# Ledger of designs, part 17: miniprotein binders against UPF0696 protein C11orf68 (C11orf68)

Target 1, 235 residues: UPF0696 protein C11orf68 (C11orf68), of Homo sapiens (Human) (q9h3h3)
Amino acid sequence: EDGFTAEHLAAEAMAADMDPWLVFDARTTPATELDAWLAKYPPSQVTRYGDPGSPNSEPVGWIAVYGQGYSPNSGDVQGLQAAWEALQTSGRPITPGTLRQLAITHHVLSGKWLMHLAPGFKLDHAWAGIARAVVEGQLQVAKVSPRAKEGGRQVICVYTDDFTDRLGVLEADSAIRAAGIKCLLTYKPDVYTYLGIYRANRWHLCPTLYESRFQLGGSARGSRVLDRANNVELT
Key: E = the ipSAE of ESMFold2; O = the ipSAE of OpenDDE; V2 = 0.75 times the mean of E and O plus 0.25 times the DockQ between their complexes.

## First folded at step 13 (miniprotein)

Design i3 (from h4 with Y40W; at its last look DockQ between E and O 0.65; V2 from the best seeds 0.64)
Fold by ESMFold2, look of step 13:
Structure i3 (fold): chain B 235 residues (1-235), chain A 92 residues (1-92)
Amino acid sequence: as target 1 above (235 residues)
Amino acid sequence: SVTIRVEIRKGDRTYYFYWVVEDPERLRRFIELILEWLRWLGVDEVTIEIKADSPEEAREFAEILRELFKELGFKDVTIRVEGDKVEVTGTL
């Protein structure tokens, strides 16, 4: 883990959040239009900063699909941040349990499964499968990063609404696998994002709560899921 | 650790970011990356508030932030240091 790499990723994520997004919103757009939209905006061809030869002429921060049942709710982020600052000065130990309790108290419960793929057909095919699962109602919301000019790896984020609901998180993993995704998945609660906590933090908090590996353990859901806190298999 | 709050105005929108940096040696580089991106994005105004571990450290960060804002082309740079907190505002 390189601390400089974490800082670069955080700053880039800030910039992407502030640029325009390309959104397919199933709440207002018929599902029959999805295939055309996916063909127009494959993530391997949509460029971060715009390119005369790409589908977009202006910068794009994220490509996203909102499911018909998607109801955004980030919770009390401001209260969470204030309580976090108070906790740090209180002398109480900072543990995964105290962070979990802060998230519950302030209703900041969302999280996401992450996958990293190189640009190309494999990425575009994976995204299309995820986007279809969202529009069909198996998943609620997902986003994918556009292609950077240098062609580095891209990320697909698949959100869940409650990281403390283990069964719900595992059901999302199963839906991702049913879409044909075989790569490593990692799960990160959004509370770590809102508190700006990197992997190499002084509290030794692990922002990755679960890892999912296709077929390494074998299961009806097609994956083996590891709880990173206890190094125990959940499936 | 050091907490960082960033408020950004771009057009009619305002953005808020929050981070915790565990190692003060990494703080200068992180702020530089943030400001470089904000310059690329063409934002109108940036306010960075840092809560340091001591008033002495806050004064050190104030000098670093002043230099970074100026070097990266921010104008109308104002700095306020109060106790262990430093706040720097600049415009593009």
Scores: ipSAE 0.647, ipTM 0.907, lowest interface PAE 0.8, mean pLDDT 87
Fold by OpenDDE base, look of step 13:
Structure i3 (fold): chain B 235 residues (1-235), chain A 92 residues (1-92)
Amino acid sequence: as target 1 above (235 residues)
Amino acid sequence: SVTIRVEIRKGDRTYYFYWVVEDPERLRRFIELILEWLRWLGVDEVTIEIKADSPEEAREFAEILRELFKELGFKDVTIRVEGDKVEVTGTL
């Protein structure tokens, strides 16, 4: 690994966001069509570049499901970036609290639970469960990455409107778990993405705010959600 | 550390990308990679703003950006240097 992996992944993520998306929009499409759409576009078979024999002939950046209550609002990302540049020049300490305040000020509050799964039945089943939860109104919006040529893990992103609303973040974890998902989940605010704050950044900022582990045994069935900033269990 | 801001116009949509690079060599490689992707995506216009550590470094990046935009076939290339900032715009 040439140490340039972060830049490659960032450029690939940019390209994926700009390529066409396969979208099921519950605001305009009957919920009864979801099963047919899921069968047509299983994420383990949809390819990033529209490979021969895939369900898609053209490049696909993401496969997404929009719930009835979904409203796209990214906030003032431009103002956020300008304020971030000004903060860096100010010599003021940069903390997770500083980023939280910038996010609030510019209304860049979206965040997502992330899960990484190998291509195959488990991924498609997980995605179907999440997509159903979105269409049923338990979740607002989710997306899944298409299959890459290298056969690497695909990511499912389940969004929440406000990463500062701890209750809303926990409710989304509960809904994901209710959909039958048992893998590790990590929660990342979008503000870190918009500011290019990745793992091992110079400010030692961790872009993962929460970690959810599902407990299969013992008296407490459910998620254990860890606040990574404070190293405190929330559940 | 150098900050890169990329503004991308594709049809009626504008996209923003933001990154921070600590090494100038990594910055050149990263800009090249971004511009290659943008060319593949068939974007209309690209603006790159770089905030350097000095006005001298900003001028060096201006020349690098000029070369990269030209080599990758961008048209209508404009370059502005203002203090420690450089802005390059080009069309495909």
Scores: ipSAE 0.625, ipTM 0.891, lowest interface PAE 0.8, mean pLDDT 89
ESMFold2 (binder alone), look of step 13: mean pLDDT 83; pTM 0.818

Design i4 (from h4 with K10R E36R; at its last look DockQ between E and O 0.73; V2 from the best seeds 0.75)
Fold by OpenDDE base, look of step 13:
Structure i4 (fold): chain B 235 residues (1-235), chain A 92 residues (1-92)
Amino acid sequence: as target 1 above (235 residues)
Amino acid sequence: SVTIRVEIRRGDRTYYFYWVVEDPERLRRFIELILRWLRYLGVDEVTIEIKADSPEEAREFAEILRELFKELGFKDVTIRVEGDKVEVTGTL
């Protein structure tokens, strides 16, 4: 039922983060092995629970590629959550600006471009393009969800280190587009995820900061990136 | 609105999950869903902290949590209520 979808997706995401990941780490694995790894683990065939005949026999939460410059830094998520609880009790207005300041204060600055694709060739091709861009250093890190039993859309997440760095966010959009991806992209800071702020929350906070649409025709070939908070086109 | 903090220990790793719900019925259903996933994952220990709107509501949530932990086969269930906060810990 439509009313509990957010909780289902949140709980499923929690479980996926805790299950094993299939990782290509460019820091330890030669770039020349990427094509073989992509062929072994196409995301349209890798199953969430290791179904018979899938490339994986065990559950897989995510398929990921780490670039040479990737360093996992989540910041002070516990301090962020404590400050968020204190803010809720204070009766102070909660705005996107408030969350931005909390994120900065606790160094929880990561964010991601998201794309949703149906299982199949288009997904695997998009993932291969992103994985190559990560290994080549145009992107830092990306992950893709495995195939679900219901055959729903899979998500590719392409991370940036700082959602407050507008230039870095736009550069990642450009790199995704250069990899041949033309679908709708949405950018979400991880701070919203860590605080359980989903769509239709009581504070009317939009967890999507940016939207990128690829324009196939007209004078400017490229992405149109919309700042959703200010309703301003950045490109 | 009720804040849910979940601390999960699995081997040498600790995970944190955070959620906010507006409705107590929705809270019960969500906690049940989380605990079912944690059983699937085979976690060692779970701590759930809930911040309620009142001490009375915190006591109601404490009973709900006790029931859910018991029904879902958690062991060594401990419950603490401190003002508007409830903390439940259990093992698998």
Scores: ipSAE 0.769, ipTM 0.932, lowest interface PAE 0.6, mean pLDDT 90
Fold by ESMFold2, look of step 13:
Structure i4 (fold): chain B 235 residues (1-235), chain A 92 residues (1-92)
Amino acid sequence: as target 1 above (235 residues)
Amino acid sequence: SVTIRVEIRRGDRTYYFYWVVEDPERLRRFIELILRWLRYLGVDEVTIEIKADSPEEAREFAEILRELFKELGFKDVTIRVEGDKVEVTGTL
């Protein structure tokens, strides 16, 4: 009860999704207003619960930027979940291939590149670069977690609309690197989240599909992207 | 394992969550944590559906959920058990 558990983390994630979000929506807000918004709400200073001295007086679950072309559609999540339950009772093998097919059949195709950074200048600088890339149209939608009371690492999520479109996922990685991001990135399809499938699951499924590592050196070097399922370098 | 579906109404918005709990003995704590957060968030209505491994287990979960909804201040608690599924609805 007093320790951190998967149950605590899942319940806290639910609460963050349901609390208010701070959103810059390029579909309705001019791009010239972005820099002022970023200065007002740096993710290292926006607090999860609205602490005294924060830019926000009320809780904030996420800070997000929606690009001009952002069109939210989670797909047939309820149908996906029903088919998943039927599959589990069928006795059929559960493999990465069957999960991929379920995602395709039910149009639950979104996924995200993730990066984890400590609070501070590096986080705020990385977020600002990502946010600008979204507003300029190189990326479609991104979000970053606010500062937690304990000062733990924060996460930036950069979404893509189709994890089966490998070129699109790699283009998003390239846009992230062009914004000056050098840290480790991992890519997770949303289907695993919607089915409650975590890293240590009973089916031995790996929710991380790709890893991206910046190759150190001059700007002529790019990402080294590894396909985790096939242990194959893609770049 | 057990499957948990949660439908939450707050104002004009409805939220849906889906979880799998590998160890059914952890279910009580997980639901308690969810309900504590929903109370803090000030939701209007919550419906929790659990798919158990058997109809008897579903009835056991029904009693646990009834107690938790009551302890955490939910009102108008209704429970429906159909086969291996239990559905509990409460308002705040």
Scores: ipSAE 0.744, ipTM 0.917, lowest interface PAE 0.9, mean pLDDT 88
ESMFold2 (binder alone), look of step 13: mean pLDDT 83; pTM 0.819

Design i5 (from h4 with V2I V6I I31L; at its last look DockQ between E and O 0.73; V2 from the best seeds 0.73)
Fold by OpenDDE base, look of step 13:
Structure i5 (fold): chain B 235 residues (1-235), chain A 92 residues (1-92)
Amino acid sequence: as target 1 above (235 residues)
Amino acid sequence: SITIRIEIRKGDRTYYFYWVVEDPERLRRFLELILEWLRYLGVDEVTIEIKADSPEEAREFAEILRELFKELGFKDVTIRVEGDKVEVTGTL
């Protein structure tokens, strides 16, 4: 509203990452407890600030599910940032290929499929499907934003280990679709977040690498995944 | 472009954030928003490093940071200007 939407979203994202998380960890918690946990903390009812009558009394930044194979590895983010600054001062052209190479060099390879859903049954159902897929080992890790006061759309993030592994990115899309999710998905590498690269940046870099649309009709049931950089359909 | 590095200590955890803005107005607004959120979060210590386009601009940003840290009630505020870089540290 004030022309600083990117700054607002960045500050809110920072605060959400630093506030407490509600986590189901499949490495330490039996899979049989997932349904009870999902019923206790439906994301449409969990509030960002712990409002009266919500399942949470304290602020919640994210609701997350960790799979059995989940290992947190962010790579060398500090080295990445230093190299990015050096690149900016070098006067060399900055391209999506340049960022890909920086990410590879510093092992900052994580990325996520994103979906935006209104609060309510559809969101809670989508989250339950994703959480189950994570616990079953079809996905590694996912998180969902809590309900905001304004009642805006909540985001589900489904992570992959390597945004440069096209097959792994497509496999995660397939697993999300198998969980019954039919909305638009966008895939964003975390390297863009770590470098403060948002939509409409001066380098004209698009932080969305892939877009997945579910086709309801015709001979090909499934996702159509578009490579946004090359404007090529992958599926 | 103006590069902003933020180091935040909260208890036994340290967080790192990185942002880039194109102009001083966006810088001020971003810093206001960040520092307000850090106050909400109840962090122990904040360090902000800004890389400016010139030493003169770095001094201007140092004054902006001094004012913002003071207005938001940060304590033990230290400011260093080294060339085109400014570093501010404060506690809550």
Scores: ipSAE 0.742, ipTM 0.927, lowest interface PAE 0.6, mean pLDDT 91
Fold by ESMFold2, look of step 16:
Structure i5 (fold): chain B 235 residues (1-235), chain A 92 residues (1-92)
Amino acid sequence: as target 1 above (235 residues)
Amino acid sequence: SITIRIEIRKGDRTYYFYWVVEDPERLRRFLELILEWLRYLGVDEVTIEIKADSPEEAREFAEILRELFKELGFKDVTIRVEGDKVEVTGTL
C-alpha cells in the first residue's frame, strides 16, 4: 500500500543482517550433530520475530550453515565503493563489464545461487539437502530466511567465492542439483549488493549473471545453465 | 546519484551498509525506515554519511537527518556538512 516497496525491502534486509542468526558451524561443531540441529530449526518453523509456538523465542534474521573450509573474505568493499563513485562522476559508460572489472580490481568476488520456495516441507527438505552438502564439503556456505509473519516465499542463498570462476559456479550448481533441488536457480554477484544496485536501477544493469534450470535427460549435471551476459547456454 | 553510507555500532559489533538512491524525493522515507529499524534493533550509535549531487542538496539532507534523529529520539546528535557531503552521528 506504500509506494516505497524497494525501500521497505532494503531496510528489512538490513534488519535481518543485524538480528541474531542461527548458525551451524562445521568448523567448530561435529557433523554428527547436524541432523538434530536441522530437526530443531526447520526454516518453515523458525519465525522472524519469535512467534508463539516456534522453536525460537527471539528474533532470527538468518539460518546459516558454515562449511569446514569457510573463510569469509568480503574483499576491499570500501575501495570498491569509492571507485564506483569516481566512475559515476567520470562520464564514462557504466556497463556490466565495468562492474566486473571493479569487482576484480577490489577482490569483491563472492556471489550466490538463489532459490525461492514456498513455506512448508519442500523448503525444509531443500534446506536440509543444502546444509548436508555444505557440511560434507561440496558447498562452502549457505543461508535460508526464516518464516515471515505474512508467510511469503523464503529464500535459500548458496554462496561461491568467485563469480568470475565459471567452473566453480557451475560446480556449485551441480552440487545443489545433487542435493535434489529442481527449482529455478539464479546467480547474482555480491558486488551488486555492496553497491546498492537493484534490478530497477538507472543503468539498467542486470544483477543476474546465470540462470539454472533442472532438466531430466540433460547434461551429466542435470542442469541447463544460461549465461545472461552472452545469452548462451553453457550446458 | 545520492550515496548513503551507514556505520552502526551494536554492542561489540560494527555494521556497514551502502545504498545508492537515484530519486532524492524518496530519500526521506528511506532514511525514516532505516532509522526506525535501528531504534527497534537497539543500536548504540549510528553514523550516516550522504554524498549529494550538490552542496545545496547536502544542506537540505542535513536538515532532513536533523529532524529524523530528533523525532526518533537519538541523543548527542552531531552534524557536519562539507561540500556535497553530510555526516550525522547520533546515539540511542
Scores: ipSAE 0.749, ipTM 0.926, lowest interface PAE 0.7, mean pLDDT 89
ESMFold2, look of step 13: ipSAE 0.737; ipTM 0.921
ESMFold2 (binder alone), look of step 13: mean pLDDT 85; pTM 0.847
ESMFold2 (binder alone), look of step 16: mean pLDDT 85; pTM 0.847
OpenDDE base, look of step 16: ipSAE 0.704; ipTM 0.917

Design i6 (from h4 with E7R V21I; at its last look DockQ between E and O 0.82; V2 from the best seeds 0.73)
Fold by OpenDDE base, look of step 13:
Structure i6 (fold): chain B 235 residues (1-235), chain A 92 residues (1-92)
Amino acid sequence: as target 1 above (235 residues)
Amino acid sequence: SVTIRVRIRKGDRTYYFYWVIEDPERLRRFIELILEWLRYLGVDEVTIEIKADSPEEAREFAEILRELFKELGFKDVTIRVEGDKVEVTGTL
């Protein structure tokens, strides 16, 4: 309303990353406890600030599930940022290919499928399906945003280790679809987040590399994945 | 466009955030929002580095940062201007 919506969202995202997380870690917690944890912390009821009557009394930035093979590796984010500043100063053309090369050079390769769902049963059911797929080893790691006061859409993020591995990105889409999720998915590399590159930027960089749409009626039971950079269907 | 790098210390953890602000007129409000959230989070130390388009603009941002850090109750505020870069550090 004040014309600073992008700045508000950026500041809120920072705060959410720094606030406590509710985590189920499959490396340390038996898979048999997942259902009880999901019942205790349904994302539609977990509140961002620990509102009275919520399952959390303290602020929660994210609800997350870590798979058995999860290893937190963000790469050289500081080196990436320095190289990005140098690139801007150089006057060289900045393209999606340039960012891809920077990401590879600095090993900042993580990316995520994103889905936006209204609070309620559909969100909690989608999250339960994703959490199970992570614990079963079909996915590495996922997180979901807690409920906001305004009751806006919550986001589920499903990560992949390498946004440059097209096959791995498609495999994660398939696993999400196998969990029963039929909504629109968008894939975003984390390199764009680490560089503060949003949808409206002077370089016309699109932070969304892929879009997945589920088909209800075609001969191919599956999602259609669109490469947004090349405007090509991959599936 | 202005580049903002924020380094935050909270206990034993250090966080790094990075933004590109296309409109310098929005920078003051954005920094204010960030610093308000950092007060809410109860951080120990904040460093903001801004890369401006000129040394003159860097000095203008240095004064804005000085005012904001003071108004928001940061302590031990230090400011360094080096060419087109400004660095401000403060504690809560």
Scores: ipSAE 0.692, ipTM 0.911, lowest interface PAE 0.7, mean pLDDT 90
Fold by ESMFold2, look of step 13:
Structure i6 (fold): chain B 235 residues (1-235), chain A 92 residues (1-92)
Amino acid sequence: as target 1 above (235 residues)
Amino acid sequence: SVTIRVRIRKGDRTYYFYWVIEDPERLRRFIELILEWLRYLGVDEVTIEIKADSPEEAREFAEILRELFKELGFKDVTIRVEGDKVEVTGTL
């Protein structure tokens, strides 16, 4: 229980970001090598700290695939953080609209669809489908967490470059579903992470902007996407 | 609340982290965990900037950070307090 406090989780997340990543970079690696790479490094068997019997002998923070068009740009994160602190000191109300405007002003626009799966074949199959979609150009970049020592769900993150571009976010959802993924997806703009705003925060802000649920009844539909801020179905 | 900025140098890479702690009493534990991980990761240099609610609270945090950096074996420790901000830099 001590290992799961918010402080412990934040420190461990910092360590994962700073440890080495296993990366398939389509910008410099032929697509024909992807299947061999996926077979060598299934996320259910790549361990966080290089446990005996795993394919990695050293720590791995993340497993990632970069698409041909991936161009990393976090925006003006430092300016965003300074403006956020000034806003808090001003005594003015803090709202989802205020966060959106700060993100736009400072060009911190990326966000991600998240899915949580238990270790095993289902996780590895989902990751392989996402990785192929990235290399084929339907998605730009994705990452998946390695297996932790104590078993638990792992996360796949599929990034988009502009959370304010609703069509682009929905197109990424469609590409994820086209890869055969049927689990719950949630969407979080990166601005909340850069400002240290988590689910339990003093402003009662919700970092989850969208939820996507697979709809089986209408086979051609794919997804039902809910806008959490406005309680409006988008699809 | 307490705002925490951390700049970390490890080899030729620099990392930046930003956290907000609602309860100042949790600050010591959180910084301890961060510094323990950074020591294990073998970083070269750490700068921590804390923004407090008042200048007197910033001075209290400066004492806490001084103790933690020394306890965890950081060298060349420098501390600067300016208004409601404290900045500590140390190397391994």
Scores: ipSAE 0.714, ipTM 0.903, lowest interface PAE 1.0, mean pLDDT 88
ESMFold2 (binder alone), look of step 13: mean pLDDT 85; pTM 0.844

## First folded at step 14 (miniprotein)

Design j1 (from i5 with K10R E36R; at its last look DockQ between E and O 0.68; V2 from the best seeds 0.71)
Fold by OpenDDE base, look of step 14:
Formats: structure tokens, C-alpha cells, sequence
Structure j1 (fold): chain B 235 residues (1-235), chain A 92 residues (1-92)
């Protein structure tokens, strides 16, 4: 579809963010209720539009789990956007380093590990593992997309507070791997989303900073993490 | 490049969206897509601010926005053009 895929995905993401969320908040709900909540709302069965026979009768944008230490802070997104517009107007070279500095200056530092899984047992099991890791304090916050009508892959997003903190990003990868997840992971800073920077952008910026591949019998982390910008292994 | 800022009110919540497109045709397609989603969501109010490269282009975008808001059944449509900027507000 004529290279308009980024706009479609952005519009769908906007709509999903505005629709109701199914949330387990560990700050207000006992951890002992997590298993019952997971059984009630398995992400492979929760439908985007509340289809007949689904666990949800109303539209659901996301299923989310908030950890005890979760504090939503988006930073100065408005200032970031203004600075980004000024940078474009200046004709100065735009690099990943430039975006990193903008993000730091405006405190827009959140990022996420992403995994894509087909609907079914493997997805629900992966989500259950992530949800437990969040409730146990190994991760701060995660969300999973509901099942679409067309089917396709669902996405799990596991957030970190600072994409510039390599240790924190790697610790989240380790926690995801410890939860039994073996698929490919990609890490994306939210600054790229806030600036409308997706795949195949005119600045040739790669919104994926890190890639994690599961490794059998490897280092204590059970994964190999690649810095995509520098093409260097971090593990 | 064309910068698009969207403010969306739905009940007691306000949402912000930011996008950048390269050309007017892509802008039209993107705006149509967004406004269709907002209509589906049943939002109360939408404000779109577009920064153009010229005042002439801003006027072109104002007409695109007027047409799309009307076609998609938005009410109370207001359009303001100030230099290279256009602001459109509408309700559902």
C-alpha cells in the first residue's frame, strides 16, 4: 500500500491509546489477584473491538500491567517537538546523536523492548511471564495489543525509564529472558514516536537502537544484544 | 516538511498527536485517515495545527482541512490562517 504503512500504524496506535485499557495496577491491586486477572483477560482472546464471545464487550486499546514503582513521566514533549522543528529549519545535519541530545535536554527518555507474537498459547504465556516480572518489580510497566479482527501478530511492549541508560536497558532484556521469552526483541526510544520518526524516514534514522537475540548456552544473560547504531555487541 | 499537531478532547481527557509529512498529497491522505479514526472514536473536539512552508501552502491546507472536516461530518468548524500556519477546530 504505496509506502503509507507508517501512517496507518500511527493512526491505529493513536486510536488504541484512546480506547479503554484493561489494566492491572500492582500499586492498588494485590499481587495475589494477578493470576485470576490473567485468566480473565488472556491477550489472545481479548479483541480490539469487543467482538461477541470475547472476554471484553467493549473496545480495548491495550492490556497493561503497572508495577509498584511505575510513575508515568513523559518529560517535556512539547519542548522536544519545538526543538525538533527548529532543528529541521536550521538545515543542520540530523543524526541519532542529535536526537539523543534532544531527548536528554527535554527529559523524554522512555523506551521499550518490543516483541511480536502470533495469537495463542505462546503469546498468553509470554504475557503472563512479563506481567509477573512487572508485579515482582523486575520490570516497571508493560502492555500488550489485543487480538485484531484480521488476526496477525500481537505486540508486547516492555518499557524502561531511560533509553540512554544501557545498563537499565540490558537489565530489562535480562528480565524478559528470565520470564522464558526466546523471540527476537527490538528496543525503540519513545522520542522517535513523539517526533513521528518511523521506518523509512527521510533522515534515514533507525528508530531501533538495540536488538536482542536469545542465545542457548551463552552468557549469564541468555541473550546477545546488538547496538544497531554502532553495529557492536553489548553483551 | 509539513508538521501536524493534533489536540483531541474526549470526555475529560485530552490527547496530543504529532506527525510530519513530506508533501501535500501525503498530508491529505494522512488527515483523512486520522479524522476517520477520530470519527470512529466519537471524540468531542479536534484541533489541528499545520505548519506549512509558505502562506500560500497554508491556505491550500486550510481548504483541504475544510473539505475533510465537512465531508466527515464535523460541526462548528473554525479555520484560522496565520502566515505559514493553519489551525482548524471542529466537533463531532
Amino acid sequence: as target 1 above (235 residues)
Amino acid sequence: SITIRIEIRRGDRTYYFYWVVEDPERLRRFLELILRWLRYLGVDEVTIEIKADSPEEAREFAEILRELFKELGFKDVTIRVEGDKVEVTGTL
Scores: ipSAE 0.756, ipTM 0.933, lowest interface PAE 0.6, mean pLDDT 90
Fold by ESMFold2, look of step 14:
Structure j1 (fold): chain B 235 residues (1-235), chain A 92 residues (1-92)
Amino acid sequence: as target 1 above (235 residues)
Amino acid sequence: SITIRIEIRRGDRTYYFYWVVEDPERLRRFLELILRWLRYLGVDEVTIEIKADSPEEAREFAEILRELFKELGFKDVTIRVEGDKVEVTGTL
């Protein structure tokens, strides 16, 4: 490492977004083809740059599944960013409520549940369960990172279309748990990503809105969800 | 803080990225990492807009971007500086 780890990670994330993606699109592909596709491209074996022995010979940025009802809408990201810059010079307080209102005003409402898993059977099994939930209509869109280097964890992202719709976010958590996922989940609204607000930011904002922990024999959803902003349990 | 906006054209797709740099001493390295990736990816056109904390700082960033675009083989480089903003466009 050269002391610029954050810069390297940010540049690599940009590159992954722009590289080709491996996509199963339920809107144009029969659901009966999903299992074969999952077997061909397990995320623990698909490599970021097409390493020897990989199912892919070319770079892959993300592996994704789009559900039948997937309707992409990023909102007014440019307007959001302009309003954010104006807010910073206005002298008005910057709070979580301020960010929420900007997101609402500019219709940048998407967010995602995240989980981090080591390469191997557990990751591939978790991804397969999520992918099936998307194709069956319980979730809308998910993606998983390819394997970048030996031993590194990979991330599964499960998107929701409106982070202000708490019931919808919690229903997505329940669908993830119903797919057999037992690891820690964190929920991050996309507004923080579009504004470049990281966990160690000067406003002390927390980009993680919720945490979800699996609980055996617990709530009807099978999870315990904590609101990080208020340190309050929701379930 | 310094804000960086990038618009990238690659084939029939356009990509938009936004970053905030808290430490201006790290700016050249970050821009170099970004531009090296964009060259590797084979993009068609890149426009970078930086909003600095002062017009003098914007002019400094303009020269950094000019050097980086030339070092990394970008062509048709155009630079526009207006107040505390600099915009650089180049093609591969």
Scores: ipSAE 0.690, ipTM 0.902, lowest interface PAE 0.9, mean pLDDT 88
ESMFold2 (binder alone), look of step 14: mean pLDDT 85; pTM 0.846

